VHH binders against MLP-like protein 328 (MLP328). Designs and how they scored, part 1

Scores and structures below are computed, not measured.

Target 1, 151 residues: MLP-like protein 328 (MLP328), of Arabidopsis thaliana (Mouse-ear cress) (q9zvf3)
Amino acid sequence: MATSGTYVTEVPLKGSAEKHYKRWRSENHLFPDAIGHHIQGVTIHDGEWDSHGAIKIWNYTCDGKPEVFKERREIDDENMAVTFRGLEGHVMEQLKVYDVIFQFIQKSPDDIICKITMIWEKQNDDMPEPSNYMKFVKSLAADMDDHVLKA
Positions, changes and structure headers below are counted from each chain's first letter, unless a header gives other numbers; antibody chains aren't numbered by Kabat.
F, E and O are the ipSAE of ESMFold2-Fast, ESMFold2 and OpenDDE, as the mean of both directions, binder to target and target to binder. V2 is 0.75 times the mean of E and O plus 0.25 times the DockQ between their complexes.
[cut] marks letters that were taken out.
The coordinates of atoms that the task and the answers printed are left out; those that the model quotes come from them. Centres of patches stay.

## First folded at step 7 (VHH; from L5 with R27F F101Y Y102I I103T T104Y Y105S)

Design M6
Fold by ESMFold2, look of step 7:
Structure M6 (fold): chain B 151 residues (1-151), chain A 123 residues (1-123)
Amino acid sequence: as target 1 above (151 residues)
Amino acid sequence: AVQLQASGGGFVQPGGSLRLSCAASGFTFSDYAMGWFRQAPGKEREFVSAISWSGDSTYYADSVKGRFTISRDNSKNTVYLQMNSLRAEDTATYYCAADEYITYSTPKEYDYWGQGTQVTVSS
């Protein structure tokens, strides 16, 4: 069985790539109000809401189960991409590498793509592949779409 | 029913080229990510290459990067793998796979599989 891998998806969204990017890059405090059935809380462990290298803690529900996730982020403004690098949490019990990259690409004046790349490595060969986490993250991006338009 | 028909395999000498095709039917091809995997006798099926549902993103195993090129033609419901500079270690049955929207570098998560086409690289 494969011990490591990469998953990729592309989520079509509406509006401005810059506004969507800002939400994921800098405005994570708005997530519980916007998509509270997925994300119940986001807190700053270190840094600021908009800082490269900041550490944030997420409380979320995936497949009906409440989980916690701690990540350090990398910000790439030139490409409108933010990377959440997994540090601790329920997902890290299965994975020793869990990095999720969100990149926002303007396709036309009103249409964008959020490209989501998940880079992962299992803790050991017996752990499941993280396909449910990929589907979860895809749904976060899709469900946030209307809330960015309204903000 | 969903069908994936891989073709274009054959017997080639080291350094040669082959072009694999995988024709798809039974689903909306433009909604599906496509992948190529290979399996040599006695070994696990391993990732070769994948292409996103939009065609904008392509991925390659390190062992084939720079030698193989994946592409898709949504008007023909077909994914291709151009294989150049073939080596003996490329000898395997090559399988195409499909999954809705998500590109996986591993075989377990793909819903649909072709029957495979044999590639043999030997002198």
Scores: ipSAE 0.439, ipTM 0.765, lowest interface PAE 2.3, mean pLDDT 91
Fold by OpenDDE, look of step 7:
Structure M6 (fold): chain B 151 residues (1-151), chain A 123 residues (1-123)
Amino acid sequence: as target 1 above (151 residues)
Amino acid sequence: AVQLQASGGGFVQPGGSLRLSCAASGFTFSDYAMGWFRQAPGKEREFVSAISWSGDSTYYADSVKGRFTISRDNSKNTVYLQMNSLRAEDTATYYCAADEYITYSTPKEYDYWGQGTQVTVSS
């Protein structure tokens, strides 16, 4: 079994890549109201909400379990990509590296692809691969679609 | 029932070319990423290449970059692997696989696997 890896998926979305990017880049505080079944809370630990290098703490539910995630944000406006660098939390108990990248790409006037890249490394060989977390973040992107469209 | 039927394998000399095909049925092909893996005798199965459902993203193992090209035709429910400049170390049984997302650095169990097609590169 591999000790590290990379997952990649593309989530089809509707509307404007800019609107979706803005939601993930600068409007994380809206997530609990938009997709509360996934995200129950988010707080800024350090920095500003929309600043590069900001540290945020997330309360979420994955596979029916409440969890906490602390991440450092990286912003790439040129490519409309945001990176969540894992620092602490439940997922980091099993993973030494946990980086999730959301990139929004306009494909047509009304169609978008959200490319999700997950870079991971286990804490040790006994830990499971984080496929469940890939499914989780994919669902976040997908479920946010309706809320972005209505905004 | 889900089926992945691979074809195109054979014997070639070093420097030769082959084109593998994998025909899929029993699932919504356009919703899945497709991948190629290979396994040589006595070795672990390794990632070769993968392509996203849209075809916009392609990935290759370092050992095949610049030589192999993955593509897909969703209208035909088929994924292809063009293999050029083949080397002896490319000799293996090649497997087609399908999954909702791509894993190109881990021998993750994809959702669906096909039967292997043998590729032998020898002078």
Scores: ipSAE 0.666, ipTM 0.840, lowest interface PAE 0.7, mean pLDDT 95

## First folded at step 13 (VHH; from R2 with S105G S106T)

Design S4
Fold by OpenDDE, look of step 13:
Structure S4 (fold): chain B 151 residues (1-151), chain A 123 residues (1-123)
Amino acid sequence: as target 1 above (151 residues)
Amino acid sequence: AVQLQASGGGFVQPGGSLRLSCAASGFTFSEYAMGWFRQAPGKEREFVSAISWSGDTTYYADSVKGRFTISRDNSKNTVYLQMNSLRAEDTATYYCAADEWIRYGTPKEYDYWGQGTQVTVSS
């Protein structure tokens, strides 16, 4: 079993890459209302909501379990990509490295792809691969689609 | 039942080319990332290349970058591996695999695996 790796997936979405990017870049405070079944809360620990380097704390439900995640945000406006650098939380109990990148790419006037990259390293060899977390973040991207489209 | 049927392997001289094909059935091909792995005798199976469902994202092992090209035709449920400038060290059994996403590098836990096709590069 691998001790580290990179997962990459593409989630098809509708509408504008810019709108989706804005949601993930600057409107994280809307997540509990938009996808409350996944995200129950998000707070700023340090920085501003849309600032590069900001630290945020997320309350979410993964596989039916409430969890907490602390991350440092990186913003790449040129590529419409946001990076969540894992710092603390439930997932970090099993992973030493947990970085998730969401990139929004316009494919056609009404179709986009959210490219999700997950870079991970286990805390130790006994920890499982984070496949469940990849499924989770895919679902976040997918379920946000309807909310963004309605906005 | 899921099936991945690889073909195109064979014997080739150094500097030669081969094109591997993997025909998939039993699952929704267009929703899966596809990958190629290889295993030489006495060595661990290693990642060679992978491609996303859309084909927009590709990955290659450093050892094959610039020489190998992965592609796919979703209308034919087939993934390809064009192998150019083959070297002796490329000799291995090549395996086609499918997964919900690309598992790049070390991860090998793809959902589905096909039977191997032998590639032998020798003068």
Scores: ipSAE 0.839, ipTM 0.909, lowest interface PAE 0.5, mean pLDDT 96
Fold by ESMFold2, look of step 14:
Structure S4 (fold): chain B 151 residues (1-151), chain A 123 residues (1-123)
Amino acid sequence: as target 1 above (151 residues)
Amino acid sequence: AVQLQASGGGFVQPGGSLRLSCAASGFTFSEYAMGWFRQAPGKEREFVSAISWSGDTTYYADSVKGRFTISRDNSKNTVYLQMNSLRAEDTATYYCAADEWIRYGTPKEYDYWGQGTQVTVSS
């Protein structure tokens, strides 16, 4: 049977949870300029740019390799969380389930946590666990921090 | 060198309580998630509980939820497992482990593992 699991971590960030959430929820067009070594492009495939259920395509570099990823997003404004549900892409060659949740939580006036939850299932038992993708998404959150503050 | 030293095991009657400790050295404890696992004779090692590096996020196996509480003290580089309402089925060697993030419902691929401490629940 195929192996599945969940990874959870927290990335400490500075500033406003609302501003960080807005960046991930609504402002993906700013990612290439802000963290261009990671993200080279984001395009809308279906739906409105910042809506629940929209489908976007990402061009990114993970472990030095250019990849493409198509996701359907879920917006949870109540919890300041965005879920990227994997539909297609290089990662989906290894995984049949790849869902990444970014939740932004205000801890104090100037400190926040980005809680990252990755829900995954391998295509088959021979595929690697997605540790490299977890490291990648942690680095996206961490590297975006300063750019959100500068707005 | 990385060391995880679990302690606090012992013999206890059903319904009793026990508190396990795991002291860590050789890595930046405050950057790591910590987990507790257990292995009974003739069985595979199984997940018990995990806690994020900040202590804000915790997870429990269904079999221990409501009875066990994981906590950590980053100033002492120590993770704890408070075990209440113990049952015979909880008898096992308990291991602590460390990893960059929590892994639950997953294969046991934690970076570092400690020596076990024995918990025996018997009448």
Scores: ipSAE 0.526, ipTM 0.810, lowest interface PAE 1.8, mean pLDDT 90

## First folded at step 15 (VHH; from T1 with Y104F)

Design U2
Fold by OpenDDE, look of step 16:
Structure U2 (fold): chain B 151 residues (1-151), chain A 123 residues (1-123)
Amino acid sequence: as target 1 above (151 residues)
Amino acid sequence: AVQLQASGGGFVQPGGSLRLSCAASGFTFSEYAMGWFRQAPGKEREFVSAISWSGDTTYYADSVKGRFTISRDNSKNTVYLQMNSLRAEDTATYYCAADEWIRFGTPDEYDYWGQGTQVTVSS
């Protein structure tokens, strides 16, 4: 079994890459209302909500279990990409490195892809690979589609 | 039933080229990332290359960068591996694999695996 790795997936979405990017970059406070079955809360711990380097705490449900995640945000407006750098939380108990990058790419006038990159390293060899977390973040991107489209 | 059928392997001299093909069936090909792996005798299976469902994202092992090119044709349910400037160390059984996403560095976790095709590079 590998001790580290990178997962990369592409989630097909509808509409505007800019709108989706804006949701993930600047409208995190809408997540509990939009996809409440996944996200129950988000708070700013340090910095400003839309600032590069801001630290946020998320309350979410993964595989039926409530969890908490603390992350440092990186913003790349040029590439319409946001990075969640894992700092603390349930996932970080098993992973030493947990970085998730969401990039939104316009493919056609009505179609986009959300490229999700997950960079991970286990705390030790006995920890499982984070496939369940990759499924989770994919579902976040996919389920947000209808809400962004209606906005 | 899911099937991945690899072909194109064979014997080639150093500096030569081969093109591997992997024909997929039994699943929605256009929704899966595809990858190539290889295993030499006495060695562990190693990642060679992978491509996203759209083809927009590709990855290569350092050992094959600049020499190998992965591509796919979703209309044919086929993934390809163009291997140029082949070296003796490229000798291995090559495997095609499918997964819902690209797994870089984790060869054992892909959902579907095909039978291997032998590539032998020797003078």
Scores: ipSAE 0.873, ipTM 0.925, lowest interface PAE 0.4, mean pLDDT 96
Fold by ESMFold2, look of step 15:
Structure U2 (fold): chain B 151 residues (1-151), chain A 123 residues (1-123)
Amino acid sequence: as target 1 above (151 residues)
Amino acid sequence: AVQLQASGGGFVQPGGSLRLSCAASGFTFSEYAMGWFRQAPGKEREFVSAISWSGDTTYYADSVKGRFTISRDNSKNTVYLQMNSLRAEDTATYYCAADEWIRFGTPDEYDYWGQGTQVTVSS
């Protein structure tokens, strides 16, 4: 009975889709050093840094508020896409479903886009739509751009 | 102020074609996703088509796939809907909308809406 929806957008990035994908696929341990004002920590709860099905716990700041998020990772190497399947955390207090897909697509030799798809369902109709979380994940992709090796 | 001005509607026979345009002003058009929606009398507003800010990602309602094509020209701040093989069921007021991202499930939450243009498909 609760409202559900999907958000889709694109973030323009520079360099190599493969190198951006590798950062998000395999190198989450580098996020606190690269974008520490957003991400203060990430730890492996189950699996490895580069494992499909790994469970990771994120400590981050969204709208000035420190939060925690636990996700199961899905990896799609054919499409250079990673999915964060929401399991627990502050966001899951508002949402029954929170899945975020980051796909990296080479547009020209030096230009890529990160297509971000957020699939969500509210816990109940009193909860807000997750526009603040969509703005947050766009910022992560945009700010990581400067910290990925360029061609 | 923000304006979305839809045009190109009219009366057309079944099987005919129309091209809708939506000219935008008052915001940075090239940073916004655009959508087309329609509403027939006594019906809820329904999704027709959407296009990402870059134009690279497009979506269509199942009822219009293969017949309608969305496009945009960021240099003219305009989104288009080419409607082919029109049917009586396509009769509606067509609205364009703009948002920071494409939305499904909550069309009323788009940031900006146009006034609409009437499409009537009848013999």
Scores: ipSAE 0.658, ipTM 0.850, lowest interface PAE 1.1, mean pLDDT 92

## First folded at step 16 (VHH; from U2 with F104L P107L)

Design V5
Fold by ESMFold2, look of step 17:
Structure V5 (fold): chain B 151 residues (1-151), chain A 123 residues (1-123)
Amino acid sequence: as target 1 above (151 residues)
Amino acid sequence: AVQLQASGGGFVQPGGSLRLSCAASGFTFSEYAMGWFRQAPGKEREFVSAISWSGDTTYYADSVKGRFTISRDNSKNTVYLQMNSLRAEDTATYYCAADEWIRLGTLDEYDYWGQGTQVTVSS
């Protein structure tokens, strides 16, 4: 039964791990202005904007198609990691489990790695593996890099 | 064309060591994650170990953790598997594979697969 799995990769970024982490943890309202071709909106559904356990809704475009995604976030400040646990949305039509972890790791004074872990399970064996969503989230991290360094 | 060539297999006594190499060509090696897999006769292929493109993240199957070490040398386009404290159940054909990211839990989806090298552990 190979209907679930985990993807792991790393995206090289510049600057401060703490500032990149803060962007993903607390400053999602800046995403539409920074990477609006990917993310058109982020809204709070439940809880406080930057709290552990908050539920947010994302409007985004993946492969030229607008989609909606609802997630509950988990915050790990000690490891500078934020987890987006999938609840509802277009991606959840294909996946029963879709959890994405972004961890920011300082490698040198100006060099960072964003480690991306995607934990997934298909709704059924006929669904594709979520390679397109892994490519999408890698692109979000890479494209946000310039905004954190310059804004 | 993409090529992954595994080598370094052989016969070894239980408790012995071997070092496998997998030389890569035809793609930008430093942008790819690498994995080692094995298959014994009559059994399904199974995950052994994986390493991220940077080399900073590694994973091991529980059955080999503490005994095997994956490493890579991006200047030589080569991934290695150091196998220590070998046991009879490590007997298998060992394969290397490459993908844009580490894949755990599914084997068939790696982009590129190499030819195997035989490891035989018996007294």
Scores: ipSAE 0.696, ipTM 0.865, lowest interface PAE 1.0, mean pLDDT 91
Fold by OpenDDE, look of step 16:
Structure V5 (fold): chain B 151 residues (1-151), chain A 123 residues (1-123)
Amino acid sequence: as target 1 above (151 residues)
Amino acid sequence: AVQLQASGGGFVQPGGSLRLSCAASGFTFSEYAMGWFRQAPGKEREFVSAISWSGDTTYYADSVKGRFTISRDNSKNTVYLQMNSLRAEDTATYYCAADEWIRLGTLDEYDYWGQGTQVTVSS
């Protein structure tokens, strides 16, 4: 079993990479209404909502279980990428490192790809790989598509 | 039934080239990342290269960077590994694998594995 690793996936989405990026960069407060079955709440713990280095706390449901996640945000406007660096929460009980990067890439006028990179390291060798969390974040990106398109 | 059938292996001299192919069936190929792995006798299986479903993202082991190129044709359900400037240390059984995403640093969680094709680099 691996102690650490990186998962990389691409989620096909519709419309504008800029709109999707904006949603993830600056409109996190819309997440509970947009994808409430995944995200139930988000609050700012430190910093400003759309600021680099801001700390946010998320309430979400993963595999039918309510969980909490505290992350520090990094913003890369040049590449339309946002990074969620895990600080605390349920996932961090299993993982020492948990960084998730969402990058939005325009592929055609109507099609984009959300490239998701998950960098992880287990707290110890007995912990499972975070495949379930990769599925989770993929689903977030995918399910946000309809909401962004309707906006 | 899921099948990954690798081909293209063989004997080649150092500095030579081979092109491996892996034909997939039994699953939606265009939704899966594909990877190549290799295992030499007495050694553990190691990552060689991976490619996302779109082909836009590729990764290579340091040992093969600049020499190997991974590609895919989703219309043919096939992933390829072009191997140039082959070395003796490239000798191994090569395997293709499929997963929902690219996994770097891990081997155990790939969804599907194909049968190996032998690559032997020797003078």
Scores: ipSAE 0.909, ipTM 0.947, lowest interface PAE 0.4, mean pLDDT 96

